# Designs tried in a protein design chat: VHH binders against Type II nicking enzyme V.NaeI (vsr). Part 7

Target 1, 166 residues: Type II nicking enzyme V.NaeI (vsr), of Lentzea aerocolonigenes (Lechevalieria aerocolonigenes) (Saccharothrix aerocolonigenes) (p50186)
Amino acid sequence: MSDKSSRAAARARAHASGTYPAPLNAGRSRNMQANRRSGTKPEAALRSALFKLGYRYRKDFLLRLGDGVKVKPDIVFTARKVAVFIDGCFWHVCPDHGRQPTTNEWYWSPKLRRNVERDRTVNQSLTNAGWRVLRVWEHEELQDAVAAVVDTLHHLEHGFDTSAED

## First folded at step 22 (VHH; from k4 with Y102H)

Design l4
Fold by ESMFold2, fold request of step 23:
Structure l4 (fold): chain B 166 residues (1-166), chain A 121 residues (1-121)
Amino acid sequence: as target 1 above (166 residues)
Amino acid sequence: DVQLVESGGGLVQAGGSLRLSCAASGFTFSEYYMYWGRQAPGKGREWVSDISYSGGSTYYASSVKGRFTISRDNAKNTLYLQMNNLKPEDTALYYCVKDTYHDSSGEVDYWGQGTQVTVSS
């Protein structure tokens, strides 16, 4: 295995372990913490890169798609109807770094199964509502993720051409 | 505020049945997957069963499959667990849980107070 692949796997495991709910004795019995989607560098880096290239988008933009499906994509281009997700390797079980949890499996195994099931439902519901869905893994290089977003916007013939040519 | 109120627990003889209910309020119930968890005395927590938005997809722990049935009524904001052929090993505090999808919302699971089920030998 390459050194970069091993480090990516270690980051996925650390992310999962750092977001697991605290024991009940650390708080009230009703107030149980669960893993949260928080603190991830890839989302902030991609947003910043796109903003500096002149793109404007929404974050925290809630989409209700009917039949109980709702979602907040990481980046939303409302005029072009493009929804961008940056998927954590642990949470969305990427093919390179996905793994069965070894701690607190009672919680994590069914949780990850449900998340993967909902990924498929969300993609279909967005597509049915006329949205273009782009998913990139957190393990992708930043410039590759930027290029994917820009290419998606240009293929819809409504995006910005901010790339420099030689 | 989010509330999950479980009911329907009690003392029952082995082989008996109970139906648990969970009344939900403070959120749009149909927009969330739901699940039941349990914790036996002196043991760790265990996932029991979960159900999709409309109830079209259900899953069960192997220890309860064929005996328990999860269901929901979105018009009444209520989650159910029908428990048949109960065994002493099913003795536990049963929790109703609001499940969350991992996206940018940052929402976290919410656990009810639980309802006690005690199965005598």
Scores: ipSAE 0.752, ipTM 0.916, lowest interface PAE 0.8, mean pLDDT 81
Fold by ESMFold2, look of step 22:
Structure l4 (fold): chain B 166 residues (1-166), chain A 121 residues (1-121)
Amino acid sequence: as target 1 above (166 residues)
Amino acid sequence: DVQLVESGGGLVQAGGSLRLSCAASGFTFSEYYMYWGRQAPGKGREWVSDISYSGGSTYYASSVKGRFTISRDNAKNTLYLQMNNLKPEDTALYYCVKDTYHDSSGEVDYWGQGTQVTVSS
């Protein structure tokens, strides 16, 4: 019923038709499955940690920024205009874990290039519209990600709300 | 419903030109990168060219660079591929594709039905 289950069905159809191929070699994928870690997604963990600390934010909040740019940040603080993204290392080509695809390169090489280009366009469009953008890699420790968000929010409060008179 | 309708394919002699069009509907065309893919007989699919939201950035496969030009008209919801100096190896079914920005949304690319390009000697 949900949008996520509809997207899972669309992904399965795309896989079956050959228009959304697997990014890794089959042998390596089996090896990685045998050594899997917890399935908790980093964005869910970060949202939960911030919520438990008393922060309130929007999830799945669509921003249309003009010139065709639209985005749903993983976490949105609307009043403070802070947008937080949790970037997957493969999808956004992180410096530590990004790599050239070797399977289905016809699809993945141009796809990853476009994603990196769109990341830069999104950052610029958000900044031009007065947003602070925070991008955190999925490989970063949860506690470090939480601290980065809190520091960003604290810095904005100090920059706009100084009570010192003399 | 998302719909991509390719046209402009056909039979052409080597060295000739064709202009492919793709009429888009069911989505806000200007909010998406678009690309062309192709599939030759007996071969896998191949990426040909892509174009940014405004058309400010374009990229081409090395096999077509200098011969093909991608463009878009956001007011007409139309994607184009100008194909010059066509070669027999360009013979393929050409697909218009709505690209998606992978940002946790989980959406996949949408492929049209394709238009056939046949280049004879």
Scores: ipSAE 0.693, ipTM 0.908, lowest interface PAE 0.8, mean pLDDT 81
Fold by OpenDDE, look of step 22:
Structure l4 (fold): chain B 166 residues (1-166), chain A 121 residues (1-121)
Amino acid sequence: as target 1 above (166 residues)
Amino acid sequence: DVQLVESGGGLVQAGGSLRLSCAASGFTFSEYYMYWGRQAPGKGREWVSDISYSGGSTYYASSVKGRFTISRDNAKNTLYLQMNNLKPEDTALYYCVKDTYHDSSGEVDYWGQGTQVTVSS
């Protein structure tokens, strides 16, 4: 896995070469504005909140599933087999905030289509593998996201996940 | 390190056919969507076709639909583009691309160096 610095450099080069579209700053900003939590990304906020409640989980946990499906959920409860995704409104085409790009359509139109298709494939593959999938939009309130995760965990008859990662 | 090496390009007459290949290495090929892009002289980059992990889903740009066929052999780590009924407007540098899930992580698609396709009238 390339480090964050390497990725930033790669993105800059890709942008300069025209292989990566310019950031849709305005669109991304709009999608984040409603529920931007005090300088913390939604995934970090949710992780922190759950941790404070005593829940232990894994982050950056790679799940390799059948048919080439590989995913890294934002939060993984391994013992209870719960995978939580925090989906960006733009990249995952949120019904409330997602939009079809009007610039760099050659890149984004097929990209977004593939993303949505992969989401469906991932959900099905996880389900087939016995995982409970929970997807939370980035625009959702932290309290609601926490409640959704907690409710999901409480409804499962599996043991507590003893794996603790920050 | 990720490597994508395109081949199969060349000069062909209008109405002719070419088959492009892309040899992939440095990553688990079957775990990624792949697509072909192209760039014609003096024009921007264009999406051509993409394919899912196992090849169960394929999509095409309207300009190549019915003429081009994307496929993959995961056992050989190879992506293909069969191009039939080629037209002068298909003249471009053709790129093999490793797709990313999304760019929220900062990851970007990896583009090969490309193979030149020239279609003469």
Scores: ipSAE 0.751, ipTM 0.922, lowest interface PAE 0.6, mean pLDDT 87
Fold by OpenDDE, fold request of step 23:
Structure l4 (fold): chain B 166 residues (1-166), chain A 121 residues (1-121)
Amino acid sequence: as target 1 above (166 residues)
Amino acid sequence: DVQLVESGGGLVQAGGSLRLSCAASGFTFSEYYMYWGRQAPGKGREWVSDISYSGGSTYYASSVKGRFTISRDNAKNTLYLQMNNLKPEDTALYYCVKDTYHDSSGEVDYWGQGTQVTVSS
């Protein structure tokens, strides 16, 4: 069984046992889907766009930081020490779309809190290690995400330090 | 394979104390948030408390805040729940849970088999 199939089965079992809430309600799911970039996953679209512009980067690259934090950004520029994350609006609690669930709060409320806390920990750890952190939301337009990455890289190359996105 | 084995449950009188333990194996314990959940008879599952990687951050449900203390020993791969001033309403099966970082992975939390806590009036 592919890793994907095994995970799907695990989710189904978890749902059946009540350890994992039912999928997002149809309304929220639709809203989340509607805010997603059409056709391609946001991270893949951004990677492709940057590659077409001549940028070279690493994907699926595990960063082991000196404080013991391990993280795998969506895009890594190793030479320039830039880590780019494409954050889901739901999981990372986007200000525009990241609403607290009204059902199964016992699971989702602390889950989302922990996710946001992890993001903060990762950001701080990367920053302490000299990395520039850039986070873009999945709902952002591709051109804006590209511009943000390019701008960050450009400023670093010219000796300008841009603020890390929290 | 991930294993979580809870212990320390039992029968206790109201106002009493228990300390639950969870022995973890099959994963790098220090790289995961852990939490306790519970399920009382005839009720749904409830979140009780969670703890960060190093134990630097802890959180509690309002119903147990001030009475319960979550902790961990990463060297021993063990999660703890100190339960003081127990109440009959705390009667439940208590679960040790390995949290997941939910992003694009679709991974689900791993729940232990649970340990029974019964608080008599």
Scores: ipSAE 0.783, ipTM 0.936, lowest interface PAE 0.6, mean pLDDT 89
Fold by ESMFold2, fold request of step 23:
Structure l4 (fold): chain B 166 residues (1-166), chain A 121 residues (1-121)
Amino acid sequence: as target 1 above (166 residues)
Amino acid sequence: DVQLVESGGGLVQAGGSLRLSCAASGFTFSEYYMYWGRQAPGKGREWVSDISYSGGSTYYASSVKGRFTISRDNAKNTLYLQMNNLKPEDTALYYCVKDTYHDSSGEVDYWGQGTQVTVSS
């Protein structure tokens, strides 16, 4: 039982069950935030969709990048050195959720600033270590997020980097 | 077991100075941003100042800018707040806080017990 044969069979089944996810127009697909309201976390939805397409990845994989920088990306492709983040759009104002802007500003204003600074630091540290970084907002359509990950994986040169897995 | 122990608070006259310390243990101190928060009597909490991993980036609430200085010593796992030209409005319980980066780890901020600063007129 070779892993290549199993993956080929999985891809054939995905093809037979319907069209590979393609970008959908005009909000035909529910965004990942809507999935969260239905009880499905955005990360779980994206992971499940990628798994059904035959991709395998690590979750909860801690990367220590030196100089105090550490991070757990939402999805990690260790062999291909791709780190995927699904950034919460907690601050995203949508028609279904109101948030009193002045409530908790004492906490959230500096918190968001610090997170943006750390996003930049994490991106730079990952890039310097040879990783491709993909960030998607949780409000993006699931199928668009899937397409972005797939495009990133298919446009990268694979290396034999076993140190990241060991 | 994460622990943050603030010290250095007390009663001080307006115009005076005070230096707060926060001893950290149970985590790798240099891997976290840190901040000070405070809560004045009968008021909600507020952010005072924060500092990056190495201390290369610092920020201050407008009410304390120019009077307070945050610093850290990663070799001693200690966070500091130098408070100069203290005003009665600075009277509060001051908290040392371990700040967390939002990623898949699910970590949340950790608050110390606080140290009381009381500024008399």
Scores: ipSAE 0.713, ipTM 0.912, lowest interface PAE 0.8, mean pLDDT 79
Fold by OpenDDE, fold request of step 23:
Structure l4 (fold): chain B 166 residues (1-166), chain A 121 residues (1-121)
Amino acid sequence: as target 1 above (166 residues)
Amino acid sequence: DVQLVESGGGLVQAGGSLRLSCAASGFTFSEYYMYWGRQAPGKGREWVSDISYSGGSTYYASSVKGRFTISRDNAKNTLYLQMNNLKPEDTALYYCVKDTYHDSSGEVDYWGQGTQVTVSS
């Protein structure tokens, strides 16, 4: 079985056993799918746009930090030590679009809390390791996302930006 | 393959204590949040408590807060749940669970087989 098929089967089993709640509606399902770091539309669009501008980066690059934290940013600039995340509105609880599920709250409430906590932990760990962290919401316009990345890189090259965004 | 083996369950009188253990294998234990869930007879699954990678952060359901304590020993690949002042309503099958970070794996949480806790009146 392909890795994809195995994952689909695992999800089906989890749904059947009640360990992983099914999406409440098609909209949530789409949002959950969009929050996948690999192969998402916003992710691919940003990568493509940056590439067309001449930027070179790593994708699917696992960062192993000294404190034991491991993370795969959506875009990694290794030389400049910039990690870019494209965060889904649902999973990362966007202030504009994030919603707390009202069904299967036993699962989703602590799940989303843990996810946001992980983001904070990852940000701090990366910062401690000398990385600049940039997080972009999936709902942001492509041009704005590109501008944010380019601006971050520009400031680092000129020594104006030493702060990490929490 | 991921394995989670719960132990420490049993029959106890109300007001008593139990300590659950979960032996983890097949993955890097310290790289995952862990949590306990439970399922009482005739009820759905519920979240009980979770713990961060190093144990620096712990959270509890309102129903167990002040009575239960989650902890972990990463050197021993073991998760614990100290349960004090047990009540009949705590009667359930208790599950050790390996949490997942959706962005990284698209995987689902892995649940152990559970250990039975029965609290008599």
Scores: ipSAE 0.786, ipTM 0.936, lowest interface PAE 0.6, mean pLDDT 89

